# VHH binders against Protein DOG1-like 4 (DOGL4): the designs that were tried, part 93

Target 1, 232 residues: Protein DOG1-like 4 (DOGL4), of Arabidopsis thaliana (Mouse-ear cress) (q84jc2)
Amino acid sequence: MSKMRNLVEEKFLEFYESWVIQLELYLHQLLIAHNNNTMSETELRHLISKLTTHHKAYYTAKWAAIREDVLAFFGSVWLNPLENACSWLTGWKPSMVFRMVDRLRKSRVVLVEAQVKKLEELRVKTKFDEQKIEREMERYQVAMADRKMVELARLGCHVGGESVMVVEAAVRGLSMGLEKMVKAADCVRLKTLKGILDILTPPQCVEFLAAAATFQVQLRRWGNRRHYVTHS
Short names: E, the ipSAE of ESMFold2; O, the ipSAE of OpenDDE; V2, 0.75 times the mean of E and O plus 0.25 times the DockQ between their complexes.

## First folded at step 9 (VHH)

Design k53 (framework vhh_8fcz_2)
Fold by ESMFold2-Fast, scan of step 9:
Structure k53 (fold): chain B 232 residues (1-232), chain A 121 residues (1-121)
Amino acid sequence: as target 1 above (232 residues)
Amino acid sequence: QVQLVESGGGLVQPGGSLRLSCAASGFTFSSYAMNWVRQPPGKGLEWVSGISGSGGSTTYADSVEGRFTIIRDNDKKMVYLQMTSLKTEDTAVYYCAKWDQSLGTYEFDYEGQGTQVTVSS
């Protein structure tokens, strides 16, 4: 129902605005920590834990929202047009974070051979998992053009309770399929993040998280400054 | 131009309290998150606490959680750090900071001399 969609959008908009504000505060912590060579491993791990908990809170809220209205996430009112244009299945593309990892190779702290090997293994697996989900989405899109869906579109042009019920059931089925795919994509995102953090040392984790948060916050600000103009 | 002026530091015994103040000018205060950072003797800068532009969200370093409270007054363009149960390891120069949100770069603005907090018996 349209009213249910409005409520989901309003609740998640409120959540997301607060979540991004909190991400900016954590980014400030990461930027100071990045330049501080006197922090203990325990202190760094606590900061990393705050960021991982914060990201997990996002997915907890997101999965609750998509159970109610998954379509809200394919044209999100809480994201500006630039953020929406950069989305892959309602979020960041997992393999893209390895570009941020590549920045670590340009620092004075060199990744050891074992880390490079594990990161490459994770990159390959992440790309494989992405391609698997992309094939599932392709199959989903093809199913939308099948004979049964064409018949449902025809029925939607006729007045009657029977046709309305059939269309509503089909739309519900479509939403459930999208929800499954979005959750699968989010699981790849979380697995990729955990994998990177497990491979990196605490100072390298801080550098990675600072780069990721900077990109996310900056993309939002850039889009907010530019989305009302035709030429960026 | 942007100015941040810290005050309220001093000598205090372990277990004591202090309230630090930061007077801000030269920017739209309510549009920026504000932070307190500190530099203990012989160590690098340590992030202490942050507060969102509206004051609706706060975050604390684990070492100060439950002991320090960050507050802001947007009408007066002030940010405060209420410090309780002070420990010897809280001895540091404290700086008020905002970060430059310019496209392509991020830097904290911690201007002035800061305010010295010394916790000693």
Scores: ipSAE 0.342, ipTM 0.745, lowest interface PAE 3.7, mean pLDDT 83
Fold by OpenDDE, second read of step 10:
Structure k53 (fold): chain B 232 residues (1-232), chain A 121 residues (1-121)
Amino acid sequence: as target 1 above (232 residues)
Amino acid sequence: QVQLVESGGGLVQPGGSLRLSCAASGFTFSSYAMNWVRQPPGKGLEWVSGISGSGGSTTYADSVEGRFTIIRDNDKKMVYLQMTSLKTEDTAVYYCAKWDQSLGTYEFDYEGQGTQVTVSS
């Protein structure tokens, strides 16, 4: 599917494609590290740091882009329909990553009781934060349909210039709210990720990050096979 | 069938340079990131460098960053590793490696025999 793109979309598309390619390279490193039992803790920590830095770079770019056009991220032309369908407020659902942690538990990875408890606490906190953001989103979405906007809608599309200005102002207001919410969501994502990495040992972190990256890359591949997305 | 054939290894003094080559066949070369990995004597396999399918992105292990350069030629289906400022700790058998088709595995494909690099005074 081809979508009309604005400048923000085009720029971010280019960025994201490059970013994903780099993610794949890191995924290779993660998997190799996982298979290499001779890697030192220091080496593992460096690899983890590279991944975290890579993710931070994504959000830095994202936040710069959303300042220009947050609405671009609610279409996300750089994602295929499957990726978009799995998105929550323009990204991965924070609570979803605990499924990756659960995968670790099913593998040969042994989590000690203390880790399990901390992970559960983090899960609860993450859920709470998600709900809070969702409530705020609802507030902004509902507020869009104020008395004035409803009246303008009733008048139809052939209204004077003043009406257009009112609509634009309303959209700007909504966009500002959306930007705030998207940033909030991203903060929850980052906090959740950091929280998990702080709880896990370096080898466990590597496996977790490998699982997460694999899922992301595969989701993209599956979606592309199902829906041919042209990015030209 | 995937084939990877490494070459270019040898004996070199510390501070010296070598250029490794890997000839790839049996898969769509440009669709896969390629890697160099190495196995030092008595140690496990360690990752050295990677390059994206297009060649537009590269990454290196900290131990070789600034000294090694990975390059690929998709027309020739070749991947190269230019090594400079070689150290004794760089002594290893070097392999060219790619992903298999399934990212769900924690394994990579290095079917070649490798090439021996020995750095010694």
Scores: ipSAE 0.019, ipTM 0.358, lowest interface PAE 6.8, mean pLDDT 86

Design k54 (framework vhh_8fcz_2)
Fold by ESMFold2-Fast, scan of step 9:
Structure k54 (fold): chain B 232 residues (1-232), chain A 121 residues (1-121)
Amino acid sequence: as target 1 above (232 residues)
Amino acid sequence: QVQLVESGGGLVQPGGSLRLSCAASGFTFSSYAMNWVRQPPGKGLEWVSGISGSGGSTTYADSVEGRFTIIRDNDKKMVYLQMTSLKTEDTAVYYCARWEDTSGSFYFDIEGQGTQVTVSS
């Protein structure tokens, strides 16, 4: 219905396709760096910086897009059904990355006691921040139901331009609330990612980023290779 | 059967140019990103450059940025590495590689013998 919403979805779909393609190319570089340690610390830090910049570019584009149409990010057209099914408030769930860190600890990553302690502190803080956002979303859903019902009851007798203006104002209010919550969730994502990278050594950062990018790229591939079923 | 065959290597003077070629077969070439990786004498594999399946996106290692260009021809199932301003440190066996999305593997699929590039000092 909205021309601007359609344009936002089309523009972000084009951006996201390019962004994911570039992520896969960075993943290939991370995999070689991880398996063949010929890179200096300076070179590893530069590679980590490329990935960090790439993720920041995603959030810069996302925040510009949600300012125009936050609803495009709930059930996104640029994500396949599997990716959408795995989304928590329009993106990955921050605490999930600690599962990746824990798996790395059991095999290739040699973590010292100080790193383990800092990662556990970060995990606790991340879970707390997630729960706070989940409670805010629950309150938003309750407030949305109450506000919507009250406003719909009041608007039941209105006809014409006045009714349209009130509905538009209500929708704008709902969108602003969602935008604030999505940005809060994204800030937790960025803070969690930065926190992990600040705790890990450059080789450990490469292994972590390779694992995270592998999961993201593979999830997209698995969803895109879904089997067709026909009814006879 | 996946097959990658590299060619175009040789002896070249510092500051010179070479074009490496990789002929791919046994898979849907345009659906895979392709990479060039190299192994200098006595060292492990070093990632050099990558190109998306469509050719719309490319990336380069800092050491080769601005000197090397990766291109592909999906109709011919070829990927190329155009190397200019070659340095002694570019001496290596060059491999064409794709990432195989095999569960539990962090490895590139390196099928070929590679092609030797020697930059004379």
Scores: ipSAE 0.286, ipTM 0.726, lowest interface PAE 4.3, mean pLDDT 84

Design k55 (framework vhh_8fcz_2; at its last look DockQ between E and O 0.05; V2 from the best seeds 0.00; counts 0 for: pae E 21.1 > 2, placed apart)
Fold by ESMFold2-Fast, scan of step 9:
Structure k55 (fold): chain B 232 residues (1-232), chain A 121 residues (1-121)
Amino acid sequence: as target 1 above (232 residues)
Amino acid sequence: QVQLVESGGGLVQPGGSLRLSCAASGFTFSSYAMNWVRQPPGKGLEWVSGISGSGGSTTYADSVEGRFTIIRDNDKKMVYLQMTSLKTEDTAVYYCAKLWDESGTYYFDYEGQGTQVTVSS
């Protein structure tokens, strides 16, 4: 449904703009906290909880939106071209987050051997889950090209109200398959984030979250500068 | 050149109120989130509050939630921190901070000298 798709896009665009603005405010708090060695463990845990809740809010909103129109998340109107170019199955690539983890080896708070081992085990598992989803998506796209394209082409040869309804049903079926794939990818993202935060100490969690948020905000700022100039 | 000038600090009794001001110049003020940070005696910098460029979003440290309000006036290029129900532990030098340069390269970009707040009975 084109009209419903347009409404989903507009609603999520409004949500995402606000969500990113709030993320930047949390990033500023994380950057100040990172340079303050006098903060209590309770204070650090509460800050980490704010970021965790903020990310959970994003996925709650995203999953509600993809139930209505998953196609809105492929080539999203709320992302600039640079963000879209860096997207993997409608979001960040899970294994990329371990580049921020590597930075912790040089932090003022030393990673112990047990943490290094657990992080490496999580990295390997994340990469495995990521590759499994890539293989599933590839199989889905091949099946879609063979079956659904032939079905849609065949249906397009018949003109009338009945044909419109059948085409809508076929598109709905396609969207349901994509929704499952996107949700599977998001589950790997959430498991990876939770896994890292469970292994790290509170000061290390703050440094990790600051690095991740910096990367996300910086990518958006660089892309927006380029997009705004070309759009004008 | 970026300039941030804080004012409004002073000596106040517990339970009192103060309004801090920050005058900004040298950058596109409405395009940047602004922050208040503080440094208590013998401690590191503590983040207090932040406000988005448009003023549409605000966030507070738990220690000041419900007692402090951050406001901005983009036409006057001003950021304010309204402090109420002040406590002895709020004693600190308060700084107005912009954390991004115009290119987005810096992570902490502060040039103000701060304003001293002392809460004492």
Scores: ipSAE 0.487, ipTM 0.797, lowest interface PAE 2.4, mean pLDDT 83
Fold by ESMFold2, look of step 11:
Structure k55 (fold): chain B 232 residues (1-232), chain A 121 residues (1-121)
Amino acid sequence: as target 1 above (232 residues)
Amino acid sequence: QVQLVESGGGLVQPGGSLRLSCAASGFTFSSYAMNWVRQPPGKGLEWVSGISGSGGSTTYADSVEGRFTIIRDNDKKMVYLQMTSLKTEDTAVYYCAKLWDESGTYYFDYEGQGTQVTVSS
């Protein structure tokens, strides 16, 4: 009757809740650095390194978990429905991050022409890589809907050792395909993040990381809000 | 090699105006965005304003928007900060800064001595 969670989902839920709490603590440090220029360049680089290490830790844990159950990351139990609805291949869409960069350029930070050129080149490459993944995922979805998948569903109604081995091989193949696509998307996310941080100065990196963390935290807070019916 | 020399500070009444200047040398000035940052008494540096290499784009901190104007003259290799409607909160040492790329990481270059702005009645 109740939705049952497997061991992968239970363990990652605990990890993710701790990971988000630590992200919120780092966000506080980013906002202090942004609002008060008491930090030296060395201190800013140290804070940026903590954030990049924190994000890498997320992907390390995620990639271990998807080897066991990639489907847990499509409609995750550790995310609220709004967070799940905003996901593209189990995470933020790489091209979306450039909206945060664009906001920085419009508000308080003036980038040199060389930075602007490099950012536009990265935006184009990110979009190209993103579209490549989308085409590969569409091809995979077509393959999953083809006659072979219909036949495997039909075979799932038959008892026998040979039927079990065929189903297990098919499930392994589907899981490996989805794992490959999720990892490819995550690699684009990491390359895009690193590319942006390599182009920006340490103060600009702090502003960017603060904006990204703020968006993630606000999406979680807003999505956890419940709409109560009030009679008047 | 990069040199940035600030001038034009002074003592001014609240509501007054000042124009800060920054003379730049040792780099291809028109290729770089220029910025003003300030250090209020007993506080760290805070960003004030920036202007693109061509001068076609300007950006301001919320606290100074509408009161301060950043201007550059690429022929003279100068950047200016026109300050109006000055408040006591604007009291600070003002530095001009160029972005600096060090091994793929950028930071503000503000090695100049700065110029003191004091707003008091």
Scores: ipSAE 0.000, ipTM 0.097, lowest interface PAE 21.1, mean pLDDT 76
Fold by OpenDDE, second read of step 10:
Structure k55 (fold): chain B 232 residues (1-232), chain A 121 residues (1-121)
Amino acid sequence: as target 1 above (232 residues)
Amino acid sequence: QVQLVESGGGLVQPGGSLRLSCAASGFTFSSYAMNWVRQPPGKGLEWVSGISGSGGSTTYADSVEGRFTIIRDNDKKMVYLQMTSLKTEDTAVYYCAKLWDESGTYYFDYEGQGTQVTVSS
């Protein structure tokens, strides 16, 4: 659904559209590399590096935008409803990617026992980190409803300028907390991604990244087809 | 039916230049990113370059970065590959390719006959 956009939303929308387009182009390279097995290990590593750099660029942009308006990311007007529904703290759920890894195992990809063990350890750790962040997030959300805020809410729109200042202060406080949580979540995402890539061989990494990129691009397309509203 | 017809290949000396062309039909051209891929003798298919549907974004394989330029003309339904500073290792059959995306499946369509590029002294 279309929403009113502020400057941060507009800028990030533009960025994200471009970023996704570039991701799709990388996906093409990933798919060819995966399907033909013609690239050397060195070449595969370079390709992986390109993708990781691309992802890092996203978070760099995101964090810059969050400093200006973190609340924009809890609406995420650049995402369709399907994408938003699949979002956890303004992005993909870190633990979700392990399902993609599992899919690899069910395909022609053979993981050695040592890899399986390490992946499982990483999975557990990722889950733990997710839960920690969720608890902290709850703390901030609950804290928003302090005595003063509840009283102000009761008084409604009949409050004077002083009350507005109190509300603004509260929102700022919440925003700061949210920013911290979103960054923490992003760190878990990045750490998880790095962890997976460190465990997998270069060919396996390419397959994994191809799967992930495919999923992301398709999710967006599916969502756009289901909803007549486009963000472009 | 999707048709991709490549042309512009030939024999060229190292350091030379060629411009490949691909004529596309049978689909909404501007809605799809287009790619060039190549198959060297005795080797498998490798990706060379890609360009977004609008033409606003491009990407290249490391081996051709700085030497090749991909361009498209959506009005003419053409995609081009300007190749410069050609090397012997660029010798291959070059194909124009689009990505198919049907309900969770991605695959390349490069059903054209390709165009032979031979770089030799």
Scores: ipSAE 0.371, ipTM 0.748, lowest interface PAE 1.5, mean pLDDT 88
ESMFold2 (binder alone), look of step 11: mean pLDDT 80; pTM 0.806
OpenDDE, look of step 11: ipSAE 0.327; ipTM 0.722

Design k56 (framework vhh_8fcz_2)
Fold by ESMFold2-Fast, scan of step 9:
Structure k56 (fold): chain B 232 residues (1-232), chain A 121 residues (1-121)
Amino acid sequence: as target 1 above (232 residues)
Amino acid sequence: QVQLVESGGGLVQPGGSLRLSCAASGFTFSSYYMNWVRQPPGKGLEWVSGISSSGSYITYADSVEGRFTIIRDNDKKMVYLQMTSLKTEDTAVYYCARQWYSSTFSPHDYEGQGTQVTVSS
């Protein structure tokens, strides 16, 4: 079997490439807004809303795709090896964004005490939700091992056409469990992102989103360059 | 050799319409995301619109959304920009551009010589 892209992989690859291009264009707008004090609060809120909508569009497309083939998201063909290596349950690890907020605080972002308190409360909640998902993943892996053992035992007893139905049922069960877990992780990501943006002022949101988009774009560029073969 | 040739620009009155064309050669056109970008007099490059390899995903800059339409024809290796309700602020040299890598966008990669659009009374 060669590694041919299935229909879900081909559609999501095209979607993701377009999504990243738009993210880079939004990053340029965020950097302009951050460097120039010419934008009003209304204009900044509009830009923040565009980024929020853009991230929601990603999860809408992702959830449609995982309903058809969740396994495509484990070792994704639209991500380079560096991006795949940095993945936690098919995406970014929610607690990473608090390290990003802390980095901004050290550079030039001044947070008032009320914001620091709310960010700490959100950080604790995010860590709790993250750990809950990790425990569910561990239980899922144990259940998968048990199912494989049962499947192998049954395959030894039920050879022929009937074994196909047993394998198909096991694969459906595997996929449904993974879909549930991926969606749960994505819900934590969206809640964490929204929570941070609700706590920060519009200029602070622009700085945070610019830092997040810069990291994502640079990670992709760096990973892609390591795979670039130049003929001279 | 990668080549992009823009055409269709000209002088038009405010409220008018123009259709820009970009003819691509030297690469597998149907595998690349394509963009329109513009440079107004005395200003930097501004992204206008983009279209995915199949045409399924299309995006526009806020300044042109509802007025411009991007179209591609993979068989003819063409990308088009249909411009309506033109404003004086749309005056610029228009370029088509492809990305160097499938997931990295640079409007300067493989842009052609451009086509001048002037919106004036």
Scores: ipSAE 0.005, ipTM 0.425, lowest interface PAE 10.5, mean pLDDT 81

Design k58 (from e28 with Y57F W100Y L103T; framework vhh_8fcz_2)
Fold by ESMFold2-Fast, scan of step 9:
Structure k58 (fold): chain B 232 residues (1-232), chain A 122 residues (1-122)
Amino acid sequence: as target 1 above (232 residues)
Amino acid sequence: QVQLVESGGGLVQPGGSLRLSCAASGFTFSDYYMNWVRQPPGKGLEWVSGISSSGSFITYADSVEGRFTIIRDNDKKMVYLQMTSLKTEDTAVYYCARQYYSTGTFSPHDYEGQGTQVTVSS
């Protein structure tokens, strides 16, 4: 039928493309810092702060866009099909970052036992928070089904402006519920990232952030090559 | 084909100012993120500043933030770097570089120009 984008989708597409380009630039800086070992702790903390600010900017823009059109984030036009296939509630699954943390255990900068213990505690809490969100989404879907049945019955009985009001109220309710759920998932993502960075030393933070950014960039690159590449 | 032509470099005293220009041709300029990068004598390439296709998103390297300003003019197919409070450490060849999201996701630079020399000295 129609694949036209609304203004929210167009604006967020432009934002997201720019945001990823900046992430690639930060990834380059992270890789240089990781390889050189010449940067001071102050310089490393500043770079880590820039990445943290960059991720917070993403959620600021996302939450503004979700207030206008949360459904744009389910099957997003600014993500390629591979990125969309790998999404969990409109973003990365929080527990997956612990696979990147596992790579740190084999790095030159060894994790001490106290860090390993705190990371395992954070992993358990993150999985618990994920399961809680999944149960909330299931309850939301059940509530949506009940609501649609009620709305269908009402629409069958009424003629005129009342029918329009009922449909608009139902759509608003669905959107508000999804907005709350997506924000809850994003809060788990932010808490998980913050928790990991608080446990790790600055050199370990650089290595972790480089691994996370590399995965995000490579996933996008693989999906884009399959979709947008022209034969050489 | 694709061409990026830098200009505006020169010799300047510490504390001075210069404005670099980059003229783009051979591609749809308004589709591309634009970067300024530099290469100091005897060192590798260092990223300086970037600006999104619309100009809405701008970022700077820590070493130049507050001193340099990046500007673009899509109608004229130009990107500029206004440099103030120049330091001897800013001495480098400055390059304009385009970046297209779908093709250059890992590399920060898709295509670089010929460069313009900036020397900050007595």
Scores: ipSAE 0.006, ipTM 0.377, lowest interface PAE 8.8, mean pLDDT 81

Design k60 (framework vhh_8fcz_2)
Fold by ESMFold2-Fast, scan of step 9:
Structure k60 (fold): chain B 232 residues (1-232), chain A 121 residues (1-121)
Amino acid sequence: as target 1 above (232 residues)
Amino acid sequence: QVQLVESGGGLVQPGGSLRLSCAASGFTFSDYYMNWVRQPPGKGLEWVSGISSSGSYITYADSVEGRFTIIRDNDKKMVYLQMTSLKTEDTAVYYCARQLYSGTSPHFDYEGQGTQVTVSS
């Protein structure tokens, strides 16, 4: 059991380190595009597409990994303690990306009224989806406590092979429920990102994606510096 | 002054091999993750490979895995890219990039001067 968990952690750690390196390279391209205005609309759309594909690749790899061991994503070994402390259901909290969007309102390139209205509608919907998942997680935690109580009662009645089977069944049930909740949260993340990108113009998308990537990279660097050790 | 100087590029035939070198100076090389990135003619940057400060973690882009090998020598302050089974689509300017973990710098990999690799058909 523990050997299977170690393999999932090792494989995803290797994947994540490569994924972050590529994110930093995309951030470099986003900042050049934002500062220099050298790229055509076609080139900007191609860059935005590369970032979108990169984020989808993360969730594809994540969902494959959580299918094997979802618990690896709670207190992940590939994240520093600060990154882990800032996690909401194994990732970023969807509504937080609207803080990056709010910076666009203060930019020289301002949002038109129609965009502001659509972004507010999306913000409200995203917060509603977050609250729904939080309520489902609370219900899951209550059910998990009931399951543990049943397990303790059963262990008090007998020992040996039957108690091992009961524990294994309980762990499988826990993992399946958590996998469902994590996937639900990831769907809200992807839906929110897609929604924002659909509302914004290509230059605004570049500015938004640069802000989001900068925050992710900066959070990792702050955590690594604080402990005076680098994750590399 | 931080410097990364790439060398070893050239014209090779498909299926050929080439070794790129990157000489680092002006920083504590052994503290940094190092990368190779490339820019094909008229296209954006593409990440190729990365190696951790200790050399314990190595990663490759799917397009080059099994064909390229990244190596570092902390004593000589060098990172290398051994390329085999080269394809025409490997034609690009190759850059050595330092991964930055600084709270005051922009969130960029530091790129060197570059070295041109041309795979002829």
Scores: ipSAE 0.000, ipTM 0.125, lowest interface PAE 19.0, mean pLDDT 79

Design m13 (from m12, 17 letters changed; framework vhh_6qgx_2)
Fold by ESMFold2-Fast, scan of step 9:
Structure m13 (fold): chain B 232 residues (1-232), chain A 123 residues (1-123)
Amino acid sequence: as target 1 above (232 residues)
Amino acid sequence: QVQLVESGGGLVQAGGSLRLSCAASGSTFSIYAMAWFRRAPGKEREFVAAITRSGGSTFYTDSVKGRFTISRDHAKNTVSLQMNSLRPEDTAVYYCAAPYEWILGSTSQYDYWGQGTRVTVSA
C-alpha cells in the first residue's frame, strides 16, 4: 500500500526529471528551427515527430503509474507548488493551448482561412469535452462528501478488521474512478494536440510547439526560483 | 558558489580517442545535472552531452551518439566525457556546464561554466 505508493512516486520522479531535461533539449532545437530558414520540410517534420513521440512517452509512463497509484498525481512530488497549482486534472487544461494558437494569428505567421475554421471547430469540440469531464469531476467531489464516505473515514481511525477492509475497498473504488477521469482528460489533451498539429504547416507546428514547451519550462523555472528563496 | 574545472584536452589524430574530465567544487548540492558544450572556430556554443545528478540518464547530440560516452563519479563530483572515433569536425573548445536550475539544453539557462579545454583533431 504505502510502500507501493512510495515506489510509484520515486519511479515517476526519476522518469519525469529525465523527460523534462529532454523536453528542454527539444525546445532548444525548436527555437533554432524557428529562427532559421535553413531546415527543409522533411527536417521540420522529423523534429515535430520527435516532440510528438516525446509527449506520447509521457502519457505511456503516466498511465502505467496511475494504474498503480492515481493519487500520486494529485499534488505530485515531482512538481513544484506552482506547477501543482496550475494543474487541471493532473495536467494542462486542454483549451489553454488555443491561447498559444491565438498568438500565431497575431504573430508574423499568417493562417489561411481554412485553418482558422478548422482550429475554431477543434476549439469548440475541446471545450465541450472539457466541460463534460468537469461535470463528472463535480459529481465525484459530491460523492466524496457523502455522509457514508465521511463515516467510513472516521471508522478507519479505529483498529478493526471489518472496518479496515470496508475503508480499503472504498479507497480502491475511489482510485478507479479517478483513474478513469484522468485518462479521459489525457485523451482530450492528446486529441487536442494531434488536432492542432494536423491543421498547422510544419513551420507553424514548430512555432506552436516552441511556445508550448517554453511555457512549460518557464512555469517550472518560476516555481523552482520561489523554492530557492524559501529554502535557501 | 560553484566552480567547474575542465581537463584532458589535447591534439589527436582522426580516429583517435580523448577523455575529458570536469571537477565540480563548492556548493554542489544544488546542481541537478551536468553537461558538456563545445564551440568550434567561428561557431556558437552547441550542446554535446549531459548526465543527471543520479547518473541514471544520459543525453547526446546526434553527431556524437555512439562515439562519445558521458559518465559521473559521485565520490569525486567529477563528470567525464570519453570521446572515441574522433573526427576533424569535433575540433573545438569543450566546456563543462551546470544549471543551478534543472533546465538543460538552453545556453542562457546555465549558471555555471568552466573556462574550457581545447580539443584539436588532425586530418
Scores: ipSAE 0.000, ipTM 0.240, lowest interface PAE 15.8, mean pLDDT 79

